# Designs tried in a protein design chat: VH-VL binders against Putative hydroxypyruvate isomerase (Gip). Part 14

Target 1, 264 residues: Putative hydroxypyruvate isomerase (Gip), of Drosophila melanogaster (Fruit fly) (p36951)
Amino acid sequence: MALKFAANLNFLFTERATSIAERIRLAHQNGFRAVEIPYPEGETSDVVSAVKETGVVVSLVNLAFDKSDDQLRFGSTSVPGSEKLFRSQLDATIDFARQVNCGKIHLTAGLFKGGQESDYTKTYTANLKIAADSLRASKMIGVIEPINKYAVPGYYMNSYSKAAGILADVAADNIQLLADLYHLQHLHGNVSKTLEEYKALIGHFQIAQVPHRHEPDVSGELDYGFVFKALQEFGYDGWIGCEYKPKTTTVEGLGWVSKLGYTL
Below, E stands for the ipSAE of ESMFold2; O stands for the ipSAE of OpenDDE; V2 stands for 0.75 times the mean of E and O plus 0.25 times the DockQ between their complexes.

## First folded at step 5 (VH-VL; framework fv_necitumumab)

Design B2 (from B1 with light chain G50K; at its last look DockQ between E and O 0.01; V2 from the best seeds 0.00; counts 0 for: pae O 11.9 > 2, placed apart)
Fold by ESMFold2, look of step 5:
Structure B2 (fold): chain C 264 residues (1-264), chain A 120 residues (1-120), chain B 107 residues (1-107)
Amino acid sequence: as target 1 above (264 residues)
Amino acid sequence: QVQLQESGPGLVKPSQTLSLTCTVSGGSISSGDYYWSWIRQPPGKGLEWIGYIYYSGRTDYNPSLKSRVTMSVDTSKNQFSLKVNSVTAADTAVYYCARGYSSRWYFDYWGQGTLVTVSS
Amino acid sequence: EIVMTQSPATLSLSPGERATLSCRASQSVSSYLAWYQQKPGQAPRLLIYKASNLATGIPARFSGSGSGTDFTLTISSLEPEDFAVYYCQQRSNWPLTFGGGTKAEIK
């Protein structure tokens, strides 16, 4: 199966535009057929228009979050005391995702900022069960992502074993694992065996080179020629998020696609 | 640019139903970014949140009023509405409609307010 | 229900003076607190959100501080247009509740 690549618009085309809607147009103009986006608070109508105008697929939407809050700026899903806010954010994100025909929502965990970790785990598990029901009613899946401490200090969901344990407790087939290979290498390593170990749980992929989070073909720890073949063997037929920091500009850095034998 | 305007009768008799409509201009009520609220201010008292509605029709009401209150939305007219059943003199207040973010619940745009008097 | 208590009920000051208004929550609301100004015959106006962030178009003489249960609105140098009623509001839990208000009036 040929691999399909989506532009993550928190990272790509950021040197050209600040609005998500304009980054969608830029991604389309430069050959991307799909994008990953945050919940575009304050510009949802413009983003819906840009998606309609370009015909791009929205492969993933990040849960709405409160950017003005130091604890909640990376999500609310695990944070005790924010349960009603989480439900409101989930409702808003599902409604937006329907308007752009997106079937996947990243249920961003939020930051551990004190208190008892067991309370966070109880909140996270309960909120994921509620999310599973709401997402199933809309024929969507949710994904959770282990994120390394160098990228987001204090992020609650920070290990593959923790994620697997929580998914077992949630026991919902539409709540799955997001495997970002940049974070996976930092958190676990042994990429091929780790992908095999967690195969049954994984429902989404993202890529960047390690350690500097640049394009897949720059010098680094991961051989993406090998890794992409492993993803083809994996049988994943969804979009792979290109979530990397362009070494120069987004467009100047796209040569890796054809160099590694793929197309956008 | 966003503007909210309340409309409805300023005088309502006891036991009748108070009905108000808020018209939104300069923005879309169908945006998933916002929840739409009614808030009232009785004479000599502070502000009381009545409830909110999302453009899909989902609502939540202040428990103190829940048994008597309904809200509705008409996205084609860019409007949302409030009904308060079986009113008494205690329901005399200035009624405001307001916009709040779905990701956080602070009210950044308010209507001018409309005084509703319940005559004895 | 989270009860919001404002003090003082009335604050009598002259233009140019510093005003300090207090808001106390009956339980922690973290930083999920807003301040509103209401002039006679007008709707409330958002001043401060998330305890300390100035809303769009609000002059820098307004500032907010606090977290948990105790919050303060400060007006560094009162202007004639600042004599109004001020309300705090929490969104930490349902129902959303407002304080009883502090009236700032000309001495």
Scores: ipSAE 0.043, ipTM 0.615, lowest interface PAE 7.3, mean pLDDT 91
Fold by OpenDDE, look of step 5:
Structure B2 (fold): chain C 264 residues (1-264), chain A 120 residues (1-120), chain B 107 residues (1-107)
Amino acid sequence: as target 1 above (264 residues)
Amino acid sequence: QVQLQESGPGLVKPSQTLSLTCTVSGGSISSGDYYWSWIRQPPGKGLEWIGYIYYSGRTDYNPSLKSRVTMSVDTSKNQFSLKVNSVTAADTAVYYCARGYSSRWYFDYWGQGTLVTVSS
Amino acid sequence: EIVMTQSPATLSLSPGERATLSCRASQSVSSYLAWYQQKPGQAPRLLIYKASNLATGIPARFSGSGSGTDFTLTISSLEPEDFAVYYCQQRSNWPLTFGGGTKAEIK
């Protein structure tokens, strides 16, 4: 099956465009049919307009976050004491996602900054259960993502086994695993085997080369020719997030698509 | 509509190799959307998943049978096959081929099944 | 592997009665559970997927519920054609595994 790629606008088209709305337009101009976006705080209406204008699919939206707080800027879902904030953020994100017809939300976990990890686990699990119910009502999927310490030091969700355990406890089919191959390689390596082990839980993929998080065709630890073939065999029919830092510029780097035998 | 049909010998002697082929019609197996599985059912017993194969040849087998099982695919014939080596009476079963949707891992289309008896 | 346990092994009921079948997993399978119906001499037929979603063409009298480790298949009012063996199947982890089956037989 053909792979589908979405531009992650936290990383792509950020060279000149400061607004998410502008990055959506740039992505569209460069052939992307889908985009992944952060919660567009302060510009939700503009993003809605841009999506309508371009017709791009919003394949993923990150949970609303508090950028003013050092701990909460990466999510509140696991942070003890932030349960009310999480719920409000979830509601806001669902509302926005609905407006842009996005059915998938990344439930960012937040940072572990001390205390007992078990408290974070308890909070995370409880909030994910709440999220599951809310998302189900809106016919949406939530995803959780193991993130490596080099990218986000102190991120609570930092292993696939941890994720699996939490998902098992949450026990909701609409809460799934986001497998970012960049993070997976940094965290555990053994990509093929790990994907095989957790494939039943995976509901979303993202890509970047390792270790520098550039385009797939850049020299690195992952053979994306092989990886993409594996994803095709996986049967994943969703959008694959291009969450990489352009080595030079976004546009100059997009040659990897054709080079590896794919299309946007 | 997609149809699956098992074919192969209904009788196999102990220590020999069981060989079955599944022919798919009404749709091409050359798609990453589906995995193609074998499932068996001993007489009067439950179901056991044997393994699956993709059109690309990628396989995954049940650990309980992995050492004895080999699957192959022939996209030109729209077929995929199962081999089970060193069979014993315990391998006597109705063997089903089935289609599963990738990332869903349940089976929506089945063959009618074929009985394979292991006997001297 | 995840062990799926079904109960009861046999369920004797009359047409028109409500049937309740149980499936238990040795560990959480979230909602990654399917139900199949198998009649004598036939291949299994998919009834329910994702614990509660009705497969295409399946009568509304069939329903599935549950999550985690405990699941239930319900037939609200048994029809004569519903007397068969029912299997649950998990897809939470590999290898894929089935329950031992529940035989619904006519009383």
Scores: ipSAE 0.000, ipTM 0.504, lowest interface PAE 11.9, mean pLDDT 94
ESMFold2 (binder alone), look of step 5: mean pLDDT 92; pTM 0.938

Design B3 (from B1 with heavy chain S56K; at its last look DockQ between E and O 0.01; V2 from the best seeds 0.00; counts 0 for: pae O 13.8 > 2, placed apart)
Fold by OpenDDE, look of step 5:
Structure B3 (fold): chain C 264 residues (1-264), chain A 120 residues (1-120), chain B 107 residues (1-107)
Amino acid sequence: as target 1 above (264 residues)
Amino acid sequence: QVQLQESGPGLVKPSQTLSLTCTVSGGSISSGDYYWSWIRQPPGKGLEWIGYIYYKGRTDYNPSLKSRVTMSVDTSKNQFSLKVNSVTAADTAVYYCARGYSSRWYFDYWGQGTLVTVSS
Amino acid sequence: EIVMTQSPATLSLSPGERATLSCRASQSVSSYLAWYQQKPGQAPRLLIYGASNLATGIPARFSGSGSGTDFTLTISSLEPEDFAVYYCQQRSNWPLTFGGGTKAEIK
């Protein structure tokens, strides 16, 4: 089956476009049919308009976050004491996602800044259960993502085994695993085996080359020709997030799609 | 309440193709919440998972049967089907269709099961 | 594949007694385990999921415990309708696999 790619607008089209709305337009102009976006703080209406204008699919929205707090800028879901904030962020994100017809939300975990990890685990699990209920009511799916320490030092969700344990405890069918191959390689390597091990839990994929997080055709640790075939064999029919840093410019780097035998 | 019902011939000759259909009622198969599965049980023996199909067409099969198994889904009829090629006596079993939760892979609703006997 | 081993094969008990059924996985399945009950001529019925979560409509006398490789289904006080075959199933990896079953029979 054909693979589908979405532009992650945290990374792509950021060279000259500050607003998410403008990045959506740029993505569309360059052939993308789908985009992944952060919560568009302060520009939700503009993004809604841009989505309507272009017709692109919003395949993933990140949970609203607090930019003013060093610990919370990567999410509040696991942070003890931030339960009220999390709930408000969740509600806001769901409301926005509904407006752009996005059915998948990345529930960012936040940073571990000290204390007992068990408290973070407890908070994370409890909040994910709350999220599961809220998302279900909106016919949405939540995803959690193991992120490596090189990308986000101190990120609480930093292990696939940890993620699996959390998901088991949450016990909600609409909370799933986001497998970013960039993070997977940094965290565990052994990509094929790890994917096989956790594939039952995976509900979303993202890609970037390792170690520098550039386009998949750039020289690196991962053979994306092989990886993409594996994903095809996997039967994944969702959008694959292109969450990589353009080596030069976004547009110049998009040649990887055709080079590897795919289309946007 | 969701109900599943298997249908198809109860007798199949060796080397022929076993074909079964599961009809779902009381709920739509067109949901990302579920994977629709087939499980079989030889007489007096345990349970063997055959495979699943997602309403959008994604499938996965037990490696032990992969080369002989094909599943399909018809959302318009609220049905999904199983085909097993080149059957032998070893394929004699009660075949169940079941509903599984996405990313959970336990089965909360089952059909009554249908016995398929492979005999000349 | 992950091999699930159940013990004992047969459990003979009287109504009112406590039943303890074991399920062992050949490798860790974390909490990704389910239990089913099957009566003669019927389809399996889900009892427990996630190793310890009681399925909807299942009596509280049923309980599940364990993680990793060792799991237990407990029936605190057997009712006449509880005499059946019980299967464990791992949902950690592909292919999904079931145990060989434990038959709870009346003594």
Scores: ipSAE 0.000, ipTM 0.472, lowest interface PAE 13.8, mean pLDDT 94
Fold by ESMFold2, look of step 5:
Structure B3 (fold): chain C 264 residues (1-264), chain A 120 residues (1-120), chain B 107 residues (1-107)
Amino acid sequence: as target 1 above (264 residues)
Amino acid sequence: QVQLQESGPGLVKPSQTLSLTCTVSGGSISSGDYYWSWIRQPPGKGLEWIGYIYYKGRTDYNPSLKSRVTMSVDTSKNQFSLKVNSVTAADTAVYYCARGYSSRWYFDYWGQGTLVTVSS
Amino acid sequence: EIVMTQSPATLSLSPGERATLSCRASQSVSSYLAWYQQKPGQAPRLLIYGASNLATGIPARFSGSGSGTDFTLTISSLEPEDFAVYYCQQRSNWPLTFGGGTKAEIK
């Protein structure tokens, strides 16, 4: 099947607008049919309106989290003692996701800031089980993402083997793996084999070129012509998040889509 | 700018129910961004968190008060309310309503406060 | 529940002096600590959140520090408007709890 690309609005159109609602309008104006967004704290009503007026698909929402806290700015899911806060954030995110008809939530893990790693793993597993139940009630899935240390130093969820072990312990079919190919290359390499190994767990994809996290067609470690063909052969029919830093501007950098044989 | 204002009787007899309403202006309570709290302060003493309510009705209460407290929202009036049953003199306090973010539990906007005296 | 203990109970100082207020938690609250100012006849006002982040509109003379169980609010040079009661509040665990307060008085 032809691949479907979503604009990640933490990365794209940031040079044009600071509000998520306006970035949605810009993504629509520039041919995107889908977006990935953070929980849009402080502007949820405006974002609901922008989604309604443009008709874009919201393919992924990041869990609401405290961007101002030095440990929690990358999520609360693994952080010991966060269980009540996590539940508050999850409820807010599910409520918003329902309003924009989004079926996937990225359950961001948070930072390891000392203490026992086993306490973080216990918290993470318990919170993911709670999330699985709440998401299932709303017919949604949660995704967890291994993130490399160069992007987020100290991020708790930092390996594919750790993710697989935790998913086995959670034992919920609606908690799945987010495979960001930028992070996958940094964390594992051997992209084709690694995708095949984890195929049954993967529920979402994101892309950027390695090592500088720019557009897929810039010079780098990954041949996206080959990689996209591999994704088509694996039968993924969901949205692929374009989570890259535009080398110049978002719009000037979109030429890779048609160049590689795809459409937005 | 968001403003909060408490209203309700300033005098309540022992064993009766204390009822207060907080009216929000300059913003909507119908948002997943915020939780809405009641906090009280006995005269000359410190602050005690009573509980919060989410605009869809989910609540959580301080265990010390849980058996006697209920909270509610009326989104059409942009209001949320507190009831404290079976009051005693120990419930005499200034009652504040306050706003906090659902992603964090700090109170960035407070009402002016209203003194409720429990006396026969 | 987490008990928040503030010291001193009263701090007697003159305008222009440096004020140091302490808040201690009965168990670690990481950096999940806020400071509030309450002037006579007024509601509390948020000064500091996340232990060290200055809230919007708060003057730079206010600063917060600490992590774990021990926290400090510092006012680098007291102005007449700063004589008030100060409260710390943790959000690490439920229920949310406040300290007993420190009253800053003119000497």
Scores: ipSAE 0.165, ipTM 0.671, lowest interface PAE 5.7, mean pLDDT 91
ESMFold2 (binder alone), look of step 5: mean pLDDT 92; pTM 0.943

## First folded at step 6 (VH-VL)

Design C1 (framework fv_necitumumab; at its last look DockQ between E and O 0.02; V2 from the best seeds 0.00; counts 0 for: pae E 9.0 > 2, placed apart)
Fold by OpenDDE, look of step 6:
Structure C1 (fold): chain C 264 residues (1-264), chain A 121 residues (1-121), chain B 107 residues (1-107)
Amino acid sequence: as target 1 above (264 residues)
Amino acid sequence: QVQLQESGPGLVKPSQTLSLTCTVSGGSISSGDYYWSWIRQPPGKGLEWIGYIYYSGRTDYNPSLKSRVTMSVDTSKNQFSLKVNSVTAADTAVYYCARGYSSSWYRFDYWGQGTLVTVSS
Amino acid sequence: EIVMTQSPATLSLSPGERATLSCRASQSVSSYLAWYQQKPGQAPRLLIYDASNLATGIPARFSGSGSGTDFTLTISSLEPEDFAVYYCQQRSNWPLTFGGGTKAEIK
């Protein structure tokens, strides 16, 4: 099956546009048919307009978050005492996602700042259960992502085994695992076997080279020629998020697509 | 804490190249969180963004200056530099290097003290 | 480019008074607006980001509001050290652009 790629606009086209709306237009101009975006705080109307204008698919939206708090900037879902905030953020994100016809939300976990990890686990699990119900009502899927400490120090969700345990406890088919291969390599390596082990849980993929998080064809730890074939064999038919930092410019780097034998 | 410091000649002749270097301390340039920027201010006037450079070497310049501006980065020295070619009196300004927060923030949270560059014969 | 227009050019007030500064964008910048303070011989200092968020270490007497094209910086009660030039800056689109500044001076 053909792989489908989405532009993650936290990383792509940032050198040419500061607004998410403009990045959507740039992504479209450069051949992308789908985009991943953060919650566009203060820019929701413009983003909705840009999506309508271009016709791109919004394949993933990150949960709304609080930028004013260092602990909460990476999510509140696992943070004890932030349950009300999480619910408000979830509602806001669902409302926005509905407007752009996005069916998948990344439920960011937040930072572990100390205390008992079990409290974070309890909070995370409880909030994910709540999310599952809300998302189901809107015909949406939630995803959780293990993130490595080099990218986000202190991020609570930092293990695939942890994620699997939480998902088992949540026990909702519309809460799934986001496998970012960049993070996976940093966290565990053994990419092929890890993907095989967690195959049943994975609902989304993202890519970047390791260790510098550039384009797939940049020299690094992962052979994306092999990896993409593996993903094809995996049978994933969703959008693959291009969540990498362009080594030079986004446009100049897009040559990896054709170089590796694919199309946008 | 992060500190930025501009360095370079304070006097440049017309048609020559203005060259400045910004030295960063208290933090590494090799971070994906920041766009290292140059901003200038003519005497008694407002601020003009010149451009930025990313740690990977990615740059973007103000269209008004693009044809004459080049930026570079040296991660080993924790420095980034600005060159402005074919200068005129209009390029006389205090030049600031600044740290721009990336990830859709693009606000300048740290600034150098600024260095005056005068273009004169 | 997005043109940022600040008004008034000069604001003459006394300590203790309320200051209201305006910044207008030629097109919508959403909430992607920052305010800076600059004193003579110094670099600009970030006051407000994303229209209404107070930067670290900035006194609570400073506040920002607005969205789209019209923004306001408010100083609830001017302190002597607040007399300076204030600039707004949009980060919605490249190139980044600043307003012409408002000079707050002692009456």
Scores: ipSAE 0.021, ipTM 0.640, lowest interface PAE 4.1, mean pLDDT 93
Fold by ESMFold2, look of step 6:
Structure C1 (fold): chain C 264 residues (1-264), chain A 121 residues (1-121), chain B 107 residues (1-107)
Amino acid sequence: as target 1 above (264 residues)
Amino acid sequence: QVQLQESGPGLVKPSQTLSLTCTVSGGSISSGDYYWSWIRQPPGKGLEWIGYIYYSGRTDYNPSLKSRVTMSVDTSKNQFSLKVNSVTAADTAVYYCARGYSSSWYRFDYWGQGTLVTVSS
Amino acid sequence: EIVMTQSPATLSLSPGERATLSCRASQSVSSYLAWYQQKPGQAPRLLIYDASNLATGIPARFSGSGSGTDFTLTISSLEPEDFAVYYCQQRSNWPLTFGGGTKAEIK
């Protein structure tokens, strides 16, 4: 079971290209067969065209979000009072995902900014149940991601145990965990045991080296030779998101793929 | 460049159904980025949001009008439409169609020129 | 429903003067407020969205400020073409509501 890698276009091919459509073309030109993208507000038609032209797989789309609001700029899913906005964003994102044949949506949680955490958890659970129904109707999976505080201060979903508890309450097999190994190492450590503990919940992976979020093979805390072997034994046959900051340029930094025994 | 244009009868009798169509040009109504709204303005008065339609057919209506209003979309003609049932003189207004963003909800960046509908017997 | 109250109802000024228009919401709308200009016989035109962002093609003399319940549209130096009716509109909660308008007219 060979591992499959997708370019995260919030991070990769950003040196010269500002549009997601241009980054898709660059990813394709440089050997990527898959990408992860944000909801491409204002360019959905151009992105659909770029996907058709290149034939790349869109492995993950982030939920549309309101960049202009301090609390909602990282998602709405957990934020009390945003339920109607969340539904609007979810519907737009599902509709776009269908057009590019993407089966996974990252249901970004949003920021905890005052009030009671129990209200956020209530909102999050309710919105995830609604999302489960809508996503199932479109044959899609939703994923939730624990994110460390240094990457996104105040992010609501910041714990693997919290995520697991919420997923148990949602009780939907199409709402799953996104395990970003960069965040996992910052939040918990014990990567191999943590992956085994959450195995039944995990539906997507992302990678970067710790602590500087560069390529998997730079000096750091994680041995990705070992980790990738663990992912193969895990039985994961989906796409692994390359969500890292190139140490030099995206293309110059791709040598790790071959070095670690894989191909794009 | 997106343009919106309303069309329909300028005169409707009380108790009849008002029917309007908005034709979109310079862009696709099937874009997931946008919701398509109707907004009306009685002569000499302010603006009232009637509701929106997404190109999939999903709608949401102002509660004050919900019992009498339906909207529809025809993606093959790049059009969306408004029906107001059982009209009275209070429904006399200039009717505008407008575009809003799905992700940021209901700020209207493009409007039609408006069409006056008079309800009179 | 969130009630939007605009003041003054009429603003009588000369070209070159600074105009300040107020919009108050009956409850917090965060920054989810837009401003529109409507000239006689024309559709409204979006000026400002989300309290302070200029819409495409709007001159820099227009600015918006405020958050929560109190919002202001400012025209730093009135041009002859700025004499129109101005509406605020909240997008925080359903249903969408507009203010009653402020008419800017030549003194």
Scores: ipSAE 0.011, ipTM 0.540, lowest interface PAE 9.0, mean pLDDT 90
ESMFold2 (binder alone), look of step 6: mean pLDDT 92; pTM 0.926

